# VHH binders against Exosome complex component RRP4 homolog (RRP4): the designs that were tried, part 30

Target 1, 322 residues: Exosome complex component RRP4 homolog (RRP4), of Arabidopsis thaliana (Mouse-ear cress) (q9zvt7)
Amino acid sequence: MVMRKLQLPLSQTQKVRFERAIERLQSLSSSANSDASVIVTDSIPVNHDDAFLKGHGTSEVDGELLATVCGVVERVDKLVYVRTLRARYKPEVGDIVVGRVIEVAQKRWRVELNFNQDGVLMLSSMNMPDGIQRRRTSVDELNMRNIFVEHDVVCAEVRNFQHDGSLQLQARSQKYGKLEKGQLLKVDPYLVKRSKHHFHYVESLGIDLIIGCNGFIWVGEHVEVRDPMAIDDQKDEEMISSSSTGKEQSHIPLETRQTICRIGNAIRVLSNLGFTVTLEVIMETVNLSNSKNIDIHDMLGSEFHVVVAENEAERRRTKRKK
Short names: E, the ipSAE of ESMFold2; O, the ipSAE of OpenDDE; V2, 0.75 times the mean of E and O plus 0.25 times the DockQ between their complexes.

## First folded at step 16 (VHH; framework vhh_6qgx_2)

Design q1 (from p3 with S107D; at its last look DockQ between E and O 0.72; V2 from the best seeds 0.74)
Fold by OpenDDE, look of step 16:
Structure q1 (fold): chain B 322 residues (1-322), chain A 122 residues (1-122)
Amino acid sequence: as target 1 above (322 residues)
Amino acid sequence: QVQLVESGGGLVQAGGSLRLSCAASGRTFSYYGMAWFRRAPGKEREFVAAISDSGDYTYYTDSVKGRFTISRDHAKNTVSLQMNSLRPEDTAVYYCAAQEYWLFGYDEYDSWGQGTRVTVSA
């Protein structure tokens, strides 16, 4: 666990508590075969009786597997590799990413992805607001700014790598597209693990959470995805007409905004502490803040950081005993 | 609700520059997105620029892009609008606005200043 030097001023007491928590966390990681933080030249314990595959960040020297990078030892089946803690986003096809539109060009949007290269979302790779899969017309091209404009937040899937290193993005499902009424958070990509689920709906809070592989995380008001196919059965003829796009910006309740902010701050705290960002840990942190009656504004303070570290140490300890 | 006080308005010649400032009251400035609006004589209030709570994101209306810069100072609880290359069409009362618990794509603001007058003379 690369102890990110907490850049927060800690009191003496807080410092002691924090250090203790970190020590506990480290002890837990060392005991857990799979999540040991290593520095360069550290020996990685491997069972020599069992066939293992050396992966990235490892080298075999004199019969020992050594870390060649600073990071966390990961084990996937027989593969042992070190995941670098400061690793830039390494895109893979199929990755769910959150980005920000930086340019509207002809038939394409350029998207910032917290990567060295930008994403490219083609008009042809975008789900149209009408939900109809059709050939894109000149009219559609003229109306690109009605879909996305500069600074819009978007969710997409990595489809391919282009020759220039840019990422080709796709947003053909309704789950993809413009994200509104939320917060965009940036965390180090190494804090995000690839999983089967990057879209989360927290029903109890009415919040959507998208954890992008690229370290961009979206927290926003839940948006109901209307299945275009479900429109057939109910006759309600009348509501089609008023597509007057007057996007009546629906009022967001203060409570919802607070909730979003609280979740956002939880993520920020976790990021600051260098904890892996998952729905579980986020919600644990949110619940901790609520249980301790921490004001949303105080979540980013030193005390709550220490408390979160302590809590995480305890949580991990308890999980190991189970 | 945060109190907002604008300053820096005045008379300026076309092509000139002006810096507006908005001071926010309270200790929670970091949780507010801030924006500038303007109302020209006989016109409706229009969006000019916005800055996120963290300051990482800025937005501008097209007519001021490249000329205006919005910034914020967390230590001073202030938001500023640097206006360069001013035009007569920029003549308006400029209003500072604040959105608590700032969100992307949410354009409602909770607090408004009283406004400061900017007059650009040809």
Scores: ipSAE 0.752, ipTM 0.896, lowest interface PAE 0.5, mean pLDDT 88
Fold by ESMFold2, look of step 16:
Structure q1 (fold): chain B 322 residues (1-322), chain A 122 residues (1-122)
Amino acid sequence: as target 1 above (322 residues)
Amino acid sequence: QVQLVESGGGLVQAGGSLRLSCAASGRTFSYYGMAWFRRAPGKEREFVAAISDSGDYTYYTDSVKGRFTISRDHAKNTVSLQMNSLRPEDTAVYYCAAQEYWLFGYDEYDSWGQGTRVTVSA
């Protein structure tokens, strides 16, 4: 499928504001991607001495050709257009990814990662659910569904490629594994920059944020983990029973669920606008929704998209002055 | 708070089918996870089926898997439970439940309907 324009119903005043914000972003922008890729409001280079034809995903303003969607600039004869990416993930070994279990097999799970093939997580490549590392047993093979079932969300690392091109995943660190009490958001992978830090804890809100290299993003209640294997304990039975009990019964306060939803909606708005998704930009967008008194249920509306675009233009202007 | 009203219960012969509906009030329906629970006489309330806020993810207890189908209609603010191949053990009062701001791996529900009675005769 190909998107021509951002499909957001705007009132006439909202259109003017949005176009102005786009113009401001254009005047501040640089080539954000090293290839022919563009984001909304990027100027697309054309030779005005030559005739050209405006194609999908472009708009002409004051004789300058602008991208109206994110994608890759294509040039065929005189036609200039933006081809939106279907946004499949391009994996690299060592990537931190978030995925969703789609199949439970005898010794492995298949995980959706927005790649042309699935990820494969072997039973031998993960921690046990209670965090205690131990040798895998035949009982564990019989109880694969006690660990993960279909639709479970997981965090893992890309280890390598298998012979059929599928990705071999691993999850043998405490920071990997099953994710629960949260939202899974799917954005185009180009909106995520690989960095040193893909795991974030927002202490003021009690929220974990995992920005997967594959464009899958997790927002959930913070989970404190204490590794029993790292502690010398005289009463190991008490520690083991305490670790295994109570985890299935925890309640999430409504306020925390609202916070998770607000963060998720901020990510959705940033994705719709084609902005790079980072902790800083996500939290700025959340704060903007609060300062403008925007209800969670209105955040995906046209007004908030315009407000976010205006705010991003101003944020980039002040950053440029540094 | 969301108000939930179940309908569609009744008497059905074993092997028959029945469709339950749950109407929800309010503009926030698209953010709710929905579920069906049931209580048979002399037993505790038990989980039957659940559906995510988007409708993309469904969950079933083992005893109904393959026989029951949960679905939702965002335009009508309803959730439905299609019950096929009914058995006498499916006899219960069926309750609709809602989880405000649905989350993966979160199974507590904030709002409950009054229930609709389903009786399956041998």
Scores: ipSAE 0.737, ipTM 0.886, lowest interface PAE 0.6, mean pLDDT 80
ESMFold2 (binder alone), look of step 16: mean pLDDT 82; pTM 0.841

Design q2 (from p3 with S30R; at its last look DockQ between E and O 0.67; V2 from the best seeds 0.73)
Fold by OpenDDE, look of step 16:
Structure q2 (fold): chain B 322 residues (1-322), chain A 122 residues (1-122)
Amino acid sequence: as target 1 above (322 residues)
Amino acid sequence: QVQLVESGGGLVQAGGSLRLSCAASGRTFRYYGMAWFRRAPGKEREFVAAISDSGDYTYYTDSVKGRFTISRDHAKNTVSLQMNSLRPEDTAVYYCAAQEYWLFGYSEYDSWGQGTRVTVSA
């Protein structure tokens, strides 16, 4: 685990604690065949008796496999490669991403994705507010700004790569679309692992968490996805008309905002420490802050960073013993 | 709740510039989104500009885009509005507002300043 040098001022005591925690974490990683942090020119242990494939970030020199990049050694079957810690987002088809609208153009939105290239969300690839899958009309085109405007936060899926290197995005289901009443966090993409689940609902807190593959993470008030099909036959004719009324921005309770911020700070702390960002680790960090009665405002302080590092070392230790 | 104090208002000629400042009380400034609003005579209060808690995101009403710049100084607990190319229609009382635990897509503000008057003469 190439631990990022913590750019926080530490007291002498905190420094000692932090170093100890890092040492523990490193020791745990080295023992685990797959998570050894390496720097350039480090020798990567390989069994020469077993056929292995050299992957990215490795080079064979004088019969030894050396790291050519700083990162974490990963082993997939016979493939040995080093995953770079500072790696930019490498898009794959099917990735869930969170982005920010930069431009509203004709029939398309340009979306910032924490990538070298922007995403493109076509009107035709967007779920319409009415939930009806239909051919997009000129009226729909005129109403694009009613869907997304500049600076809106959006969740989408990577559909394909365009010829110009831009990413074609899709948002056809209700789980995708405009994100409101939350925080957008930016972490290094390498801290986000692809998983089957990037959408998380923390029921106990009433919070939605979207961990984008691109390192953009959304934390927001839970939004109930109404299954358009569940419109049971009940006659309430009257609800169609109220869509035009000015979405009374429902007041968000202070507690909810605090919760969102606490989760956000947890993610920030994890990011600063270079820990992989998962729901589990986020919640562990949030729980740690609560259990220690850490004020939200103090979460980004040096002490809590050290505490989180210590806690993570202990957590990993205990998981290995099971 | 944070106390907000606006300053920098005054009389300026059309085409001139003015810099407004808002000082926030307390130690938790970094968790507040900040905004400027204005109220012209006989008009309703309108949104002018906003800046996220981190300062990474800024928003402007269309009429001030390219002319006004909102910024914040975390060390000083201040938010500023640089107003360039001022027009008579910019004449208003300008208010600073703060949103605790700032969120995207949430437009309610928890604290308001008393306002500072900006008058742009023709």
Scores: ipSAE 0.770, ipTM 0.895, lowest interface PAE 0.5, mean pLDDT 88
Fold by ESMFold2, look of step 16:
Structure q2 (fold): chain B 322 residues (1-322), chain A 122 residues (1-122)
Amino acid sequence: as target 1 above (322 residues)
Amino acid sequence: QVQLVESGGGLVQAGGSLRLSCAASGRTFRYYGMAWFRRAPGKEREFVAAISDSGDYTYYTDSVKGRFTISRDHAKNTVSLQMNSLRPEDTAVYYCAAQEYWLFGYSEYDSWGQGTRVTVSA
């Protein structure tokens, strides 16, 4: 896993701690060959007795060949160069994705997914609010905006690829649709593993977590799932009527907003460090922030990044002692 | 929680421009969603514009789209509303509002400024 260049103001002691943690992580890694991976200003080993040609991503200083970009060192004949890594989503049919609406059209929405092209969500591919098929023969742009507007966050499934290479999305289950009262986190897709469980409910905190295959992650207030066939219309009408008598907008307690933000910051720190993002690792990072008494507003600072890196190095070391 | 102070209101002729500013207290400004609301004489307070904590997402009521621009300055802890092509119906008291720990799809605001008067002459 390639570590990103971090733009953190580190004290001298933090720099030593961080470098030690990174060295331990690199020495414990069994992933990509470490002699092939470099970070900006790394020295690239070459045999000075052999002639070589400096290629893309390299520079020579004082007789040493240095990397000028992050990537994988490749050697072709006498040419030495660095190939940069791509971080775009590689979609597969059936993927659970999280996206942001960027265009409202007559019968469709365009959705940003961190892909070379956008996703397309057709009105006909939506779940009906009352569970019956509604006529959709004449809908103008204003009526489409009653469902989704620009910047709305949505959860959907990749249905297929269109002939122009864009992704056709669908949202025909109660678990898909508009996401509200939460944060959208964007991580490189390679930090997310495809699994059978992309929807998570953290009961102790009342929080929903959706880890999209495209690297978009949602953290928000828990939403109860309804099955229209399993509940009567009277119950739905009573609940709506009770809510409609109040004039105030739906309120989220400050504690809940703080919790969402703390989870989001944990994800941001893991992403900045290049660690795989799973429910377990996210919650471990949140717990670490609490046990170290790190304020939410300090979680994106240098100290917590160092603490998380140190913790991960220790965890990997103890796992190797099986 | 946070103190908000608006400035930049005044009298402007129709078609003119005005820039409102809102100063916010505290080191946690980067976590605040910010918004402008307005109250015209005899009317309820209405939403004008909002900006996410990062500044990446802006929202506008339809009547001001293309004429008003919301922006923020994290170094100065300020949010601004650039108001161009002003019309008499834009006459109102403009209020700055803040939402601590900004969230998508959440429109309640925790803190409010005192307001600054904008008057647009026909």
Scores: ipSAE 0.729, ipTM 0.880, lowest interface PAE 0.6, mean pLDDT 79
ESMFold2 (binder alone), look of step 16: mean pLDDT 82; pTM 0.845

Design q3 (from p3 with S30R S107D; at its last look DockQ between E and O 0.72; V2 from the best seeds 0.73)
Fold by OpenDDE, look of step 16:
Structure q3 (fold): chain B 322 residues (1-322), chain A 122 residues (1-122)
Amino acid sequence: as target 1 above (322 residues)
Amino acid sequence: QVQLVESGGGLVQAGGSLRLSCAASGRTFRYYGMAWFRRAPGKEREFVAAISDSGDYTYYTDSVKGRFTISRDHAKNTVSLQMNSLRPEDTAVYYCAAQEYWLFGYDEYDSWGQGTRVTVSA
């Protein structure tokens, strides 16, 4: 675990505690088939009797496998590679990503993805607010700004790479689309592991959490996804009411905002510490803050960072004994 | 709730510049999104500009894009509005607003200043 140098000022006591926690974390990582942090030219232990495949960030020199990048050694079956700690987002088809609209163009939105290239979301690849899958019309094109405008936060799936290196995005399901009433967090993409689940609903808190592969993380008020098919036949004719419903900006309770912020701060702390960002670790951190009666405003302080590091060391220790 | 105090308003000629400042009370400034609103005579209050809690995101009404710049100083607990190329239509009372625990796509503000008057003469 290449621990990021904490940029926070630590007291002498905090420094000692933090160092101890880091040492513990490192010891835990070394003992398990564990992702040993390596720097360039470090020798990576491999069993030469067993066939192994050299992956990214490794080079064989004089019969030894050396790290060519700073990162964590990962082993997948016979494949040995070093995952870079400062690696930029490497997009793959199927990735769930969170982005920010930077431009509204004809039939497309340009989306910032914390990547060298922008994403492109085509109008044709967007779920329409009416939920109807139909050919996009000229009217739809004129109404693109009613869907997304500049600075909107969006969730989408990577569909393919374009020739210019841009990412083609898709947002066809109700899970995808405009994200509102939340916080957008930016973490290093290497802190996000690809998983089967990038959408999380924390029911107890009424919060949606989207962990984008690109390192953009959304924390927001839960939005109920209405299954368009669940239009139960109930006849009530009337509510074709013209959704000119003045978006009654529904008041968000202070408690919900606090919760979102607390989760956000937890993610920030984890990011600062260089911990992998998962729902489990996020919630552990949130719970830790609550259990210790840490004020939301104090979560980003040095003390809580140290406490989180200590807690993570203990958590990992306990999991290994199980 | 934070107390907000605007300053920097005054009389300026068309084409001139003015810098408004809003000072926020308290130690939790970093958790507030900040915004500027304005109310022209006989008109409703309108959104002018906003800046996220971190300062990473800024928003502007179309009429001020390219002319106005919103910024914040965390160390001083202040938000500023640099107004360039001022026009008579920019004449208004400008209000500072704060949103605690700032969220994307949430346009309600918890605290408001008393406002500072900006007059742009032809």
Scores: ipSAE 0.774, ipTM 0.908, lowest interface PAE 0.5, mean pLDDT 88
Fold by ESMFold2, look of step 16:
Structure q3 (fold): chain B 322 residues (1-322), chain A 122 residues (1-122)
Amino acid sequence: as target 1 above (322 residues)
Amino acid sequence: QVQLVESGGGLVQAGGSLRLSCAASGRTFRYYGMAWFRRAPGKEREFVAAISDSGDYTYYTDSVKGRFTISRDHAKNTVSLQMNSLRPEDTAVYYCAAQEYWLFGYDEYDSWGQGTRVTVSA
C-alpha cells in the first residue's frame, strides 16, 4: 500500500532494485484506484476531461490538484482526497487489542496500547486466572500481582471510553488475558486492517498470532483455549487445579523460539517497508526467508528488505491478473 | 552455543557497592535475554534480576529492588549488575545466564556462566 522510506544503507545495485520495486508497487496501486502516498504540495494526477470533486487535503492551484497534507491519495467515484496517516491508535469499541501492563493498582491495571491515554482493565472486567466464574473478592484485590505484573503482555477488547478519555478494556473470554512464551511486535496501527479474524493459529508451526487493532502483534507458542460449555461435568479436579494455578514451567524448544523470532523479524521487515500486515504476507515473508536460506540474524539487513519489496511487487502483479 | 564470562566479584564491606559484568560471545547477543542468579552458601540458586533482549524491560526479585540495577551494552556485548547498599546476606556466587531468542513470560535459561564470588563482610 504505502511505501515508507527505507532507513538502511543500500548498495548501488540494491538502490536500483528497491526503486524498481517501489515503482512497480506504485503503478499497480494507481491503476486500481488505490492509495498513493503524497507530501505537501505534491501534484495529484487527475483527468481534467472527467469531472472530479476536491476533497479533504487537496487544493486546486493553477489547474493542478495539490496535496495540502501528507498522506495517502484516495479516489472514490469523482471524489479525490488525502487521508492522513496516524502513528497512534484510533480506538473503536469492540476492537481486539494487545497491550503491555505498565501499572498494577488496587482494583485495576493500566495497559499501554499506543493511544494518547492508557487502557484500563478493571479486576471486575476479566475472568479470574483459575478459570472458574465467581465474584471478585477483597482477597482477589490483594492478589492483583498474582494476575498481572508490570511488562506482562495481555490481549483484551475495547469496551468503552471513559469520560476522561481513557479506554475501558475487558477480558471476559478465555481467548483474552495474559500472553506468555512469545514476542510483542509494535507496528503503526494503519498497517493493520480491522477484521473479524485477529486470532490466528499456524498449526504447522504450533504458533499463535494475534494481530491487535492497535498495531501491537503477538507471536507465541500455541496454547489451548478452553471452552467451558464443551467440557464434561465429570472433569478431573486435578486437571482443573493444574490449569488454574499451574506451576509448570515447560521448556520451549530452541527451534520453536527460532520460529517465533523469524516470524517476528518478518513482521519487523514488513513494518519497515510500510506494508499492510496480514497473516498471508507474514507467512509469505517467512517462507521467502527460508527459501533464500536467510539466517534469522540477517533478516533485518538491507538485502532481505529489498528481496521482500521485490517479492511483494511480484505477488501483487500476479494477484491483479485475476 | 553461547559462552558467558563473569567478572567483577570480590570482597566488599557492608554498605558498599560492586559492579558485576558478563561478556557474551557472538553476533546473536541482540536476541538474548540475560539474567543474574545467585547461590548463597547452603542455599539453592535464586533469581536476582533479568533484562530483555532490547534492554527495555527489567525484572528484579523483591529483596534487591532499589539496590541493584541490571543493564546491558549492545556495543560491548555485555550485561552488568550494579549492586549498591550491599548486605551480608547478599554474599553468594553470582551467575550470568542467557535465554537465546528472548520471549515474554518465559523464564528458562539455556546458557550459564561459571560464576563470580561476592563476599560482603560485616
Scores: ipSAE 0.717, ipTM 0.875, lowest interface PAE 0.7, mean pLDDT 80
ESMFold2 (binder alone), look of step 16: mean pLDDT 82; pTM 0.846
ESMFold2, look of step 18: ipSAE 0.713; ipTM 0.870
ESMFold2 (binder alone), look of step 18: mean pLDDT 82; pTM 0.844
OpenDDE, look of step 18: ipSAE 0.767; ipTM 0.898

Design q4 (from k1 with P100D; at its last look DockQ between E and O 0.07; V2 from the best seeds 0.00; counts 0 for: pae O 10.6 > 2, placed apart)
Fold by OpenDDE, look of step 16:
Structure q4 (fold): chain B 322 residues (1-322), chain A 122 residues (1-122)
Amino acid sequence: as target 1 above (322 residues)
Amino acid sequence: QVQLVESGGGLVQAGGSLRLSCAASGRTFSYYGMAWFRRAPGKEREFVAAISDSGDYTYYTDSVKGRFTISRDHAKNTVSLQMNSLRPEDTAVYYCAAQDYWLFGYSEYDSWGQGTRVTVSA
């Protein structure tokens, strides 16, 4: 685990604690054979008796597998590769991504994805506010800015790669689309692992968490996804109208804002420390801050960073014993 | 990427005050959290203060709490650091930094200024 240099001042005691925590974490990683940090020319332990596949960031030299990049050794079945630190997002079809609209064009939105190329969300590839699957009309095209404007945060799925290298995005499900009443965070994509679940609802907190594959993470007030098919049964006509009415910047309750901030800061701390960002680790960090009665602002301080590192070392240790 | 230019540094006596200013270029200033860092001679860069994109939230390192105040002017695309009760230990090059996030946070900042020198004499 290559930890980022903390930009916060550490006391001598904190430095010692932090170094110890890092050493512990490294020792745990080395023992698990899976997460060893390597630099260029480091030898990667492989069982030569077993067939292995050489992946990215590795080269065989004189019968030894060497790292050709700085990063973390990963093993997937027989595949051994080095995941680079601060690697750019490598998109795959089906990836859940969070982005920001940067341009409203004819029949399409350009979306920043923390990638060298932009995403393209076609008007035809998004769920309309009315939930009706219909052909897009000229009126719809004229009203594109009513759907998304510049700087809006959106969740989408990577559908395809375009010829120009841009990513074709789709947002056909209600779970996709404009994200409101929350915070967008950016982490290095290498800190996000692809999983079956990128959408998380923390019920106890009333928060939605979307961990995009591209390293963009959304933390926001929970939005109830209404199954368009379920709308038939519940007569409550009133709720459909509220989506169309005026941007009443519905004031996020203070408690919810605080919760969002706390989660956001947890993610920032984890990112700063170079920890993989998962729901579990996020919640562990949030719980840690609460258990220690740490103010939301103080989460960004040196002490809490050290504490999180220590806690993570301990957590990993205990998990291995089980 | 936002360009940042710091100003307001100088020589001041202990107990004195200075006001640093950082001017940001670009139309998207309102989306950036802003922060001040400092680097003292022979020391590493350290966090000093941050302000949220909206300006509603501020954060300070412990050593400057009660003495320094960070503020921002959205209309002018500026962030300021009012430094009161300055101490020799506050001598450093002060840097303005920007990060695109909602509310307040601390991570790798996207943009840095060139810095302005603050010298506090005993």
Scores: ipSAE 0.007, ipTM 0.276, lowest interface PAE 10.6, mean pLDDT 82
Fold by ESMFold2, look of step 16:
Structure q4 (fold): chain B 322 residues (1-322), chain A 122 residues (1-122)
Amino acid sequence: as target 1 above (322 residues)
Amino acid sequence: QVQLVESGGGLVQAGGSLRLSCAASGRTFSYYGMAWFRRAPGKEREFVAAISDSGDYTYYTDSVKGRFTISRDHAKNTVSLQMNSLRPEDTAVYYCAAQDYWLFGYSEYDSWGQGTRVTVSA
């Protein structure tokens, strides 16, 4: 039976358009007949002439097999079932994650990662502020709050699982660490596919995008990576570039703030619709908002959700053409 | 732009509690990060607490952690600051502030209320 539907305040015209887009997406998924994602009330295609066995997450209504939970349709011989997607992150070693610091301790930070245990980032497991990996000292332990404080957003890598079930994190590359000038988003982890590239620089917009395997996603102003060896030769220039108009006067330019929010709203819309979140799909959604002249403030409205669903159906159909 | 009006200030004994409220006008309230600042007599305005546009993320200055709680109600377009275990040092005019397009690590606030006075007596 129907557990819970995505509810948007749609006009009658919007309802027709949305239903057509959803029908098209379902048709494309059934044609693939593989690890197809479904939402509650999706029809699951079966051959009615053959016997089939209803499995977990399915129900038969009016001669149609329907999903009763959100998940991935699995088929084993005549058994049809829906594998429910976990709301919490299932970590794997090597995962790139984004998290929020929740505790500063003597030699470690605890980090919220959308997992049933906290992440633990040891002082010894990160690059120090000077960028030189050295043996930790008692002075470094006294300065833990100079590195991270509660509520800081950080990017790290899953190194290992500790014996108590907590995650051991590491941040030994300059691409990891504190994230400041941007927006943190949370999506269900199943919407993020593990890949070799979770760090993205959108050069045309000056934006960093970090798609954490745990479903935490960062969108922020691009941070230039500098060779630590060159810092000595350009000390005055670095200070000038870091404080171009003075630190109390510095802020993210309005255009960049608007871009960050537009990307963030695109991710929110994709998440609400249950679409996999990739750089490609995010940027297509952003471009769509610009092409339709949708104000950033209106992107979370019902019309743009419908437009995004329509566009995704067309995008997937185009990919399946010869 | 968004208009902000604070309320709930007053006189309270040390150790007591107050709840400040900030009413926001405008259909785009859900797109604003919100914060509370305070200004003690003769001092610069200082940050107290912030809450993201969704309400999922909060940030507090060290001196109020564990005593103050920021929250928001999207249905009523309000942001609240629950202040417990008040100290004389908390005496100040408290200001509600809004930031377009909430940005972690970015503290520029574009809209400000007129303030509400909180006095904590010894």
Scores: ipSAE 0.202, ipTM 0.631, lowest interface PAE 4.6, mean pLDDT 76
ESMFold2 (binder alone), look of step 16: mean pLDDT 81; pTM 0.835

